# VHH binders against Mitotic checkpoint protein BUB3.3 (BUB3.3), part 3

Target 1, 314 residues: Mitotic checkpoint protein BUB3.3 (BUB3.3), of Arabidopsis thaliana (Mouse-ear cress) (f4i241)
Amino acid sequence: MSGDRLEFENPIEDAVSRLRFSPQSNNLLVASWDSYLRLYDVESSSLSLELNSQAALLDCCFENESTSFTSGSDGFIRRYDLNAGTVDTIGRHDDISTSIVYSYEKGEVISTGFDEKIKFWDTRQRESLVFSTDAGGAVGCVTVSGNNLVVCVDASMHIYDLRNLDEAFQSYASQVEVPIRCITSVPYSRGYAVGSVDGRVAVDFPNTSCSSEIKYSFRCHPKSRNGRLDGVCINAIEFSPCGSGTFVTGDNEGYVISWNAKSRRRLNELPRYSNSIASLAFDHTGELLAIASSHTYQDAKEKEEAPQVFIHRL

## First folded at step 5 (VHH; framework vhh_7nfr_2)

Design b5K (from B1 with G55K)
Fold by ESMFold2-Fast, scan of step 5:
Structure b5K (fold): chain B 314 residues (1-314), chain A 121 residues (1-121)
Amino acid sequence: as target 1 above (314 residues)
Amino acid sequence: QVQLQESGGGLVQPGGSLRLSCAASGFTFSSYAMSWVRQAPGEGREWVSSISWSKGSTYYADSVKGRFTIARDNVKNTLYLLMDSLKSDDTAVYYCAKHSYGLPWSRFDYWGQGTQVTVSS
């Protein structure tokens, strides 16, 4: 296993759902099914906050250095005051809320849930819910890039223009042609990189017809190295923010691999982690990679190790 | 229109057994992985068990391994959870969930109303 293991006052007792670095600092959020949101200062190697939220946390995001949000298994959207160490609820989905992101362009929190709704929240208003629309199906993953919200339903991207939410979404079929498990925007590009449930990566350009933007797909992780008939799933995909054209992928068998997007060649493979890779996150400089080694309930191995978070220096 | 309807819950004493059923309609059942998820009072939802498409590879949470068995009947479009040696901490509403591919994952589709299991004496 590579990297420095993070220490917490209360050990992580259930699956890690998401790791998120602040866009401006080395503050790291860790959201987990044990109901804790943890804030870790990677620069000082110190735990800043552990806050029990009374429900399994399925995703998290930063608004700024003092405010974050989570989506929960109980459907509640929670807001955290990271300086005061307090949590309150701002609203609720009618079922489990699976994803949450912050739109800096709109100044709103955006969440999705098993109710197949996309809900928009503005915490500057007393009643935070400002808009709700249909996702067009069960949501697998979500990302925001500029004025575009991308919601993945099976093998398709549903693209919403945040400047005109009264307009129906645009549907785009991904090159992977199997369900999309994870998505990230390509820095300085109108493209999106997606990871599939069968170990493939595709780079897609749903907002352009420009011939200079070349779409591609390839099998990123080999078929199971550990004898699983169902194969490997890409659980996490992230681009380095430094413009190097490097991205990393993490699978359900504990492998983290880095890639050159232009050549599609493997750059490095880290020594196998004990559990599935649940989440990956680059810090704002691209010099640190946070890695969650955690069961994901994709394969309940008899001898799974406890969830762990590592910081790998690039 | 995807529909999942759970049944078979009830009150049972510790050490007892129950069989849960989930009737599926609106999709080609044999082509999808299926899961059972539960939610105890005051707690978040917890994945319990999954079965992959077609051939039926099975997966279990450590808390239920050896006690629960997941099964599917592709002719009847029905998913089952056979629960043995029930404990008070198995008390929860049990939900049937559909997956769009052969692998269960932490994200899943939920369409069912749930069935209440209460383990009490």
Scores: ipSAE 0.012, ipTM 0.290, lowest interface PAE 8.6, mean pLDDT 82

Design b5S (from B1 with G55S)
Fold by ESMFold2-Fast, scan of step 5:
Structure b5S (fold): chain B 314 residues (1-314), chain A 121 residues (1-121)
Amino acid sequence: as target 1 above (314 residues)
Amino acid sequence: QVQLQESGGGLVQPGGSLRLSCAASGFTFSSYAMSWVRQAPGEGREWVSSISWSSGSTYYADSVKGRFTIARDNVKNTLYLLMDSLKSDDTAVYYCAKHSYGLPWSRFDYWGQGTQVTVSS
């Protein structure tokens, strides 16, 4: 295991769903199935906040330094006042809400759920729900980049233009051709990097009118090194925000590997973590990597060692 | 569409027994590992037990080992939890969950309100 382990007032008692750094500071959100949203100040190495939300938390995002959101197993979308230490519900999906992101372009929080809906929320108004549309299937992962919202359904990206939500989504088949588990936008590019359930990475360009950018795919994580019959899933993929062309991947066997996107060469492999890698997050500078070592419920044989969060300096 | 419907909960005295059932539809039940997860009053979700697609492997939380038995019927697409020697701390809503090999979304494939188990004298 690499990096400094974070200490929490209450130990994390169930799976970590998501790690999110603030886009402007070293404040880190930790959302977990034990119903807690935790805010950790990595710079001062101190826990700033932990709030019990009464439901397993499946994803989280920042609006700004004082406001965050979560999606929950009970379908509720929650808004947190990080300075006051309070939480309120702003609305609900008709089933489990699996993903949540904030669109700075729209000034809205965007969530998906098992009801196969994409819901748009504006917390500046009394009735927060402003728009709802169909995702086109069960959503595996979501990302927002500028005016584009990408929702992954099986091996396809469903792309929405946030400037014109009256239009139906555009479907784009990824090169991985198996279910997409995770997605991130490529900095300074119209591209998206996706991680698959079978250990592949693809870089795809669904909305380009020209082919000046080169798409590719490769097997990023090898078949199981530990004799697992079901193979290796890439649970997390993140690009360094500093423009180095470096990205990191985390798998369900506890391996974190960094890659050069241009050459597709392995740059570094961290010593194996005791649990699956559930989530990875770069800080705003790209100098710190947060790593969640946590059971992910992907294999009945997974050891349920206590979830841990580590900060690794790059 | 994946659907999991839990039943069989109720009120029992300490030391009693219950049999929970989960009816599965909308997917190939025999191809997936299945789990039981519970949520006690005021607590987060706790994994209870898992069973492989073939019934060849079963796993239990330390708190229920020797008292609970997980079983499945792949012809009837039904998952079972046989609960013996029930204790007051077994009081919880019990949820059926589907595992997807390669995806961490196994707990997201449960449906309904779960089934309430209350152990009280």
Scores: ipSAE 0.013, ipTM 0.289, lowest interface PAE 8.2, mean pLDDT 82

Design b6K (from B1 with G56K)
Fold by ESMFold2-Fast, scan of step 5:
Structure b6K (fold): chain B 314 residues (1-314), chain A 121 residues (1-121)
Amino acid sequence: as target 1 above (314 residues)
Amino acid sequence: QVQLQESGGGLVQPGGSLRLSCAASGFTFSSYAMSWVRQAPGEGREWVSSISWSGKSTYYADSVKGRFTIARDNVKNTLYLLMDSLKSDDTAVYYCAKHSYGLPWSRFDYWGQGTQVTVSS
């Protein structure tokens, strides 16, 4: 396996849900099912913070260097003071909350849940919940890019204009035509990339008429190399933040592959990790890749080994 | 068609015990991780416990750790939740959940109406 393994005060005892780097530093959030949110300083190779909650954490995001948020299996949306080492609830969904992102344009936290709601939170207000709208189905994953919020419902992408939330701005079926597992934005608000449950990637550039940025899809990870007959799921997809047009994908068999988005060519494949790839995150420079090797509870006979987080230099 | 049928709930006094069962059909039960999720009156759903496909690994929410035990019988295709030292805060409808292939762990297949557990004197 590639990269340096992170050391924590307490081992991660349950699945890793999400890895998120700070947009301005080498601080890494690790959200996991063992109810801990961990903050790791990759520059100094030290654990900065380890905070327990009463529920599995399903997603996380940064507002800034001192404030982060999580969505939980109990529906609660939590805010963390990373300097003080405290956690507070700001509100909740009526069912498990699956995803959470921060909109820098609006200054709001956006979460989704099994209650089929998209909820908007502003922690500067007395009542944090600002707005709630229907997603039209259970939301699998979300991303935010500028004034656009993209929510994935089954195989469809619903694009909302954050300045006009009365109706979805645009809804269309993805080119993968099977459930979407993960989504990321293309740098500079140019488009979106999604990963499917059957190993495909689709890249869309809806705000351009330029032929060099044409919508496409391809089978990114080969059919199982390890005897699995049902194929592989793309669990994680992330674009390099530097605008090089490269992205990485991680599958449920432990493979991490980097790609050139324009040429659709494989650039590199890392040595196989011992568990499924649960999450991937680039640091703000694009030089470091954080990799969560963890069971995800989504596949038959998945390995039951302890979760690990690695830092790989690109 | 995946089908999960919960049973074993009821009214019990604080400090009492209950055993919940979930009969599974329509999929290869022994190949999937299973979970219990609950929803208290006026509250959101809360994950309670998970068990791996083999039964070797078990996981618990902090609120139930040491009091609840999750178990499975792969021959009978049945999931169990053994609940000891019940508290009023454990009052909820309990749902058996199958982890869906290719979807985030947070997405569960729920079948049936759940089983009601009421802890009251």
Scores: ipSAE 0.013, ipTM 0.381, lowest interface PAE 7.9, mean pLDDT 82

Design b6R (from B1 with G56R)
Fold by ESMFold2-Fast, scan of step 5:
Structure b6R (fold): chain B 314 residues (1-314), chain A 121 residues (1-121)
Amino acid sequence: as target 1 above (314 residues)
Amino acid sequence: QVQLQESGGGLVQPGGSLRLSCAASGFTFSSYAMSWVRQAPGEGREWVSSISWSGRSTYYADSVKGRFTIARDNVKNTLYLLMDSLKSDDTAVYYCAKHSYGLPWSRFDYWGQGTQVTVSS
């Protein structure tokens, strides 16, 4: 296994949902199904916070160094004071809330849930819910880049302009014909990269006049190397923020592979992790990669043991 | 072809108990997470409970914690929901749901026909 293993006051007792680095520091959020939100200072190799939220946490995001949010299995959207070590609920979906992102351009938290709603929250207001709209179906994953919000429904990307939410979303059919599992924005570009449940990656630049020339898809992770009947799923996809055009993918068999987006060339494959890759995150410099090796309940061969988080130096 | 068939619903008095079953076929049941979801008259669907592929990890909505128990029998390919201390607010059609893969929080790709649970007014 590559990288330094993080140590926590309480071991992670259930699956890791999401790893998120602060956009300005080496502070790392770890959201897990054991109901804990953990904050780790990777620079000092010290645990800053472990806070029980009383519900499985399915996604997390930073607003700033002192404030973060989670979406939960109980539908609640929670706000954390990372300095005080406190949590409060700001609102709720009518069903499981699976995704949450922060829009720095709008100054709002954006969440999605199994209620097929996209909800917008402004915590500076007495009643935090600002706006709610239909997602157009069950949401698998979400990302925000500038004034664009992308919500993945099955194999389609629904693109919303955050400057005009009265406009209907623009539907973009993915080059993969199976559900999208993960999505990320391409740095220094108006493009998006998606990972599919069958091991494919598609990269598209819909905001460029040359999008047809640079968009592509390929089978990123080969068919199961370990006899898996349910196939190989790309659970995580992330671009390096350093502008090299490098991205990484992680699959449900424990493989982490790095790629050059321009050449579509495989750059490196890390030694296999002991469990599925649940989440990947680059720090703000692109010099560190956080890797969650966690059961994902994707087959009977997985060990339901304590998940581990590693920091790999690039 | 994936098939999910719920049974065990019915009319009960407040404080009563019911056992729901879901017979699964057309996929490797032991490899997938399963959930129960309900829909009350005039309301949207509400997640109730999820269980991991092995049965070792279980999750519950706050409204049912301590009253409901989710279980599975991987030999019989059957999912169960054991409902105790039923309340009028539990009145709903209960659906068995299969996740697209092993994650309990992933998209539901198959739903059963549902079984009606009515807790006396």
Scores: ipSAE 0.006, ipTM 0.358, lowest interface PAE 9.5, mean pLDDT 83

Design b6S (from B1 with G56S)
Fold by ESMFold2-Fast, scan of step 5:
Structure b6S (fold): chain B 314 residues (1-314), chain A 121 residues (1-121)
Amino acid sequence: as target 1 above (314 residues)
Amino acid sequence: QVQLQESGGGLVQPGGSLRLSCAASGFTFSSYAMSWVRQAPGEGREWVSSISWSGSSTYYADSVKGRFTIARDNVKNTLYLLMDSLKSDDTAVYYCAKHSYGLPWSRFDYWGQGTQVTVSS
């Protein structure tokens, strides 16, 4: 294991769904199935708040330092006042809500659910729901980059132009050709990096107006070192925000590996964590990496240990 | 091929108790975490409880903690939900759900037909 383990007054009692750093500070959100949204100040090494949401939390995002959102197992989209320590619902999917992101370009919250809908929320309005559209299938992961929203359905990216939501999405087939588990945008690029359920990474460029950038894919995490027949799933992929071209991947066997995107070569492999890697997050400087070691229910032999969050200094 | 069959629902008075069962077949039941999910009339589905593959770890939504108990019998391939101190807000169709292996763990496949629980006077 690598890094300093975060101490929580009340231990995390169920799987961690997502770690998110603030884009402007070392404030870290921890969303988990135990129904708590936790805010941790990594700079001071202190827990800022714990908010019980009455439902398992599946994803989270920041709007700003005082406002965050979650998607829940009950379909509700919740808004948190991080200064007041309060939570309110702003709306609901017709089924479990699986992902949530904030679009700074639109000033809107964007969520997906098992109802195969993409819903857009503007909390400045009395009625928050402003738009709803079809995702084109079951959504595995979502990212937003500038004016582009990317929703992953099986092995495909469905790209929406946030400036014109009346246009149908564009479908782009990923190089991995198996279901996409995680996605992140490539900094200073029109590209996206995806992690697959069988241990592959692809860097894809669905915007055809770009110069002829080189697409690639490779097996990032090898076939299971611990007896899995189908290999390992890449649960998390994140690019360093500092423009170094470095990204990190985390798998369901507890391995965290860092890569150079240009050379496509491994830079470092951290000592194995005791449980699956559920989520990874860089802080705004790219000098800290938050790592969630948590059961994910993907492996019957996975240890049934309390989830842990570590801060690794790069 | 995968089959989940829920039973044990019914009409009960507030403060009453019910025991739900889910008979599983078509997969290696002992190798998967299982969950109960409910859907109230006019509302979306809500996660209620999960149990690990071995039965050693159990997890509950805050709305049911202290009132519901999830259990499993890996020899009988059966999942249970023991519901005590039932409230009108517990009125819903209850579904037995298997966690998807190799996909995002937050995604459930609902293969059961559901069993109706109605809590009213």
Scores: ipSAE 0.014, ipTM 0.400, lowest interface PAE 7.3, mean pLDDT 83

Design b7N (from B1 with S57N)
Fold by ESMFold2-Fast, scan of step 5:
Structure b7N (fold): chain B 314 residues (1-314), chain A 121 residues (1-121)
Amino acid sequence: as target 1 above (314 residues)
Amino acid sequence: QVQLQESGGGLVQPGGSLRLSCAASGFTFSSYAMSWVRQAPGEGREWVSSISWSGGNTYYADSVKGRFTIARDNVKNTLYLLMDSLKSDDTAVYYCAKHSYGLPWSRFDYWGQGTQVTVSS
């Protein structure tokens, strides 16, 4: 186990869904199934806010230092005023909403749900819903990079140009050829790194390949070290924002490993966490890594220890 | 094949009680977390409760906490939901769901056909 464990006034009573650092500060959002959105100030080591949202929270994102959003198990998209300590609903999916991201380029919140819709929200408008389109299937994970939105459906990336939503998505088959579990954009390229349900990482370039960029895939985490016959799932993948070309992966057996993307070499492995790694997040400097050790309800028998969040210094 | 079959729903008066059951087959039931999910008329699906593979950890939506109890019998491959102090807002079709790989709630392999619960006078 590595890093400083965060302490909350009310313990996290159900699975952690997502950790998100502010793009400008060491404020950390913790979204969990116990219906709380928590805001933690990592610099002062103090809980700033906790708000009961009346539904399990499945994903979260920042718009700015004072505004955040969540997607919920009841389909509602919620907006939080982090200064006033209030929460309001801005709209709803017709089924459970599984992912939410903020597009800084468009100034819109983007969410997905089990209704297989991608919905776009602009809270500056009286009616927040701006646009809705089909995802092309059940969405496993979502990322936004510049004017590109990538929605993962099984082993495929569905790519949308945020400047031209009238056009259908472009479909790109990933090198992993098994369901994609997590995705992140590669900061120094037009590429995306994906983690698979069988322990593989692939770096793919669906829009345009340059001569300096080479596609690759490799088994990132070994087959189970702990007697599971089913193997290891990559639950989280994140690139360091400082341009070092390093990324981290977290698996369902509690391992966090750092990698060099160019050399494809393992750089470090942290001491094993007590439960699955549910989420990973870098702060804006790349100096801090937030780690959620939490059951994920996956198909192997997990340790049933209470969810914990740790901050590791890199 | 994997199959989940719910039963035990019906019509009850406000303040009444019901016991839902879900018979599971086609997989190693004792190795997976299980959930109850409901869908009210004209609404989307809402998570109600989850139970870990061993039954050691149970989790509830705030709307049902203190009124509902989730339980499992790993010998009988059966999941239960004990519902007390029922309210009109609990009227819904109740589904049991098997968890698989992925984030909590992001990947359900299998859902049952559901059982109708109606709370009305």
Scores: ipSAE 0.028, ipTM 0.474, lowest interface PAE 6.8, mean pLDDT 83

Design b7R (from B1 with S57R)
Fold by ESMFold2-Fast, scan of step 5:
Structure b7R (fold): chain B 314 residues (1-314), chain A 121 residues (1-121)
Amino acid sequence: as target 1 above (314 residues)
Amino acid sequence: QVQLQESGGGLVQPGGSLRLSCAASGFTFSSYAMSWVRQAPGEGREWVSSISWSGGRTYYADSVKGRFTIARDNVKNTLYLLMDSLKSDDTAVYYCAKHSYGLPWSRFDYWGQGTQVTVSS
C-alpha cells in the first residue's frame, strides 16, 4: 500500500470517520468509531494525543492548534483541549450528529445531525448554542467556504449565507442527481466538487450565472471491473490546495485516484488499499495526503482488518 | 424492497431483561452493518448500538455499555439486542436501522414500526 503507515499507542479498533489536517501545521486529527480522537504530528512522526470520548466520533475539525471539536453518535458536540488532553461537551443534537466544521469568518463551530438541524456554537459565550435552523432534510455532508455554508440533502445543496442567517437557504439540485456522499470547495473558485453514492463526481456552481464557469459530471471509476463499468460509492473528495486543479477521490472499494478537474482525466491510481477509503485529507502545503483505509460497514469482506492511516507524499 | 421487522418488546420491571429481534429482507443482510436506535417518549432519537457486517466489531452508547449486547445471525438474516439490567430510562421505541451506503455517511432508515420497551413497576 502507498505511503507510511501511522503508529498509534492503541490500534484503531473501529471505523475511521474523518481525517483533518490543521490549516497551519502537519498536525492530523483522526476521529473514529472506537471513541478515540487521536492527534498525530506528521512532521515529527509522533503521536501527540489519544483521548477516549465515550461515544463513536463521526466528524472533527480544528479551531486552532490547541482546540478541536467532534460530532458524535450520541448527538453530543465535544470540545478538546489538545494541550491539556481534556474533553468536555458544549451541547447536543436531538439525534446522531454526523458533521462538524469550523467557520473562521464567524468564529463559530457548526454542526448537523439526523434531527435535520444546523446548530451554531460559540464557546466564547456563556451558553455555547447561538443559533439553530432547519437543514431541510437529513444532512449527508457539509462544507464551509468563506461566508457560504453548504449542506447536502440527498442530491441537493442547501446554501446558507453566514452573513445573514435570517434568510432561508437556497436549494440547488446537483448534476449527480443521486445522493451526495462528500463535498469540498474548489480553491480559487465559487464552485463545489461533490461525490455521489454511485461513483459520480460533479463540479457545481450554485451561486453563479456566469457562462465562463464550466459545470460537469462524470462517473469516476477505472476501466471495467468484473466485466462491467461499475460505479462505487465515493466516500471522500478533496482538491489539492496548491492550485494545480487536481482533486483526489477515495472510494468504497479501496481506490485512491487523482483527477485533473479541467480535462476530467484520471492522472494516477494508487495501489488498492485493503479496506474502503473512509477519508482523505491534504496538508496545508498540498505535498502530503492522509489516507484512512477503514471499513465503512457497507460491503462484506472475507477478513475484517484493523483500520490504518497512511501518509502519501505527492 | 428493504424490510425490517422489529419484535420482542414489552413491559418489564426494573432490573429485568428483554431480547429484541429484527428480521431483515430485501437486501443482502450479511453485507451491511446494522444498528439499533431508540426514541423515548417526548425525546429525540438516540443511537444505541452498531454491529459490523461480520459481527466482528460492536460498539455501544455509554448509557447501555455493560448492560446491552448486540448480535447478528447472517444465516437467518436477523439482528438482536440483548438487554440486561433494564432501567426506567431505557423506556423507548426501539428501531432496527440499515445503512444503504455505509456507516457513518448514510442516514439510518427506520423501515419498521419499532418495538415498544416499557420499564416500569
Scores: ipSAE 0.006, ipTM 0.322, lowest interface PAE 9.9, mean pLDDT 82

Design b7T (from B1 with S57T)
Fold by ESMFold2-Fast, scan of step 5:
Structure b7T (fold): chain B 314 residues (1-314), chain A 121 residues (1-121)
Amino acid sequence: as target 1 above (314 residues)
Amino acid sequence: QVQLQESGGGLVQPGGSLRLSCAASGFTFSSYAMSWVRQAPGEGREWVSSISWSGGTTYYADSVKGRFTIARDNVKNTLYLLMDSLKSDDTAVYYCAKHSYGLPWSRFDYWGQGTQVTVSS
């Protein structure tokens, strides 16, 4: 394994769902199934905050340095005051809420759930729920890039224009043709990179008219190196924010690999982590990569040990 | 080390009652929605009932609605299925299922060892 282990006074006691760096600092959110949202200051190597949320946390996002949100196993969408150390509920889904993102363009929180709804929340209003629409199926993952919201349903990307939510989504079939597990936007591009449940990556351009952009797919992680009969699942995919055209993938066997998006060549493989890679996050500079080594309940042979978070310096 | 251990099945006459239990360990039971799923010989899996993490919300398949009650004890880490007015069509192996929402595909969604329920004269 590579990188500096984060020290927690109280160990993380269940799966890590998501790591998120602040877009403006090296403050890191750690959302986990043990019901805690943790804020870690990577520069000072210290835990700034931990808040018990009364439910397993499945995703998190920043609005700004003082405010964050989570989606929970109980369907509740929670808002956190990171300076005061308080948590409040702003609304709920009718089932488990699996994903949450913040749209800086709209100034709204966007969440999805197993109720197959996409809900839009504006915390500046007394009744926070502004809009709700159908996702077109069970949502696996979500990303927002500018005025485009992409919701993944099975092997398809459902694209919404945040400026015109009266229009139905546009459906785009990804080149992976198996369920999409994770998605990220390609910096300085109208493209999206997706990771599949069987170890493939695709870079797709559903709304672009740019003739110079080339879509592709390939098997990113080979057939299992450690005894799985099927391929490995890509649990995390993230592009470096610095425009280098580099992305990283993390799989359920503990491998983190970096790739050149243009050449599709493998650049580096980190020494194997002790458990599945549950989440990856670049800091705002692209110089740090946060890595969650955590059980994901995907494999009967997986170790159910305390999750660890590492900071790898690039 | 996630473990689900079902018990309480057996042979019962039509119209009878059974209580199934599922002892859970190796995860934070109180943080997860739980379900019962059944499989009759030669058939596919059929979802029976679900309960939210707190027990405040319950859902039932139309085939069992009004006859079955799902319950949980978060102190004892135990899931229950109370089955009344049993019919021959309820004959199946019953599995306790942990919901792994927010995580990708997982074989842990459905699999304790199961407990056999047989409804016959």
Scores: ipSAE 0.012, ipTM 0.294, lowest interface PAE 8.4, mean pLDDT 82

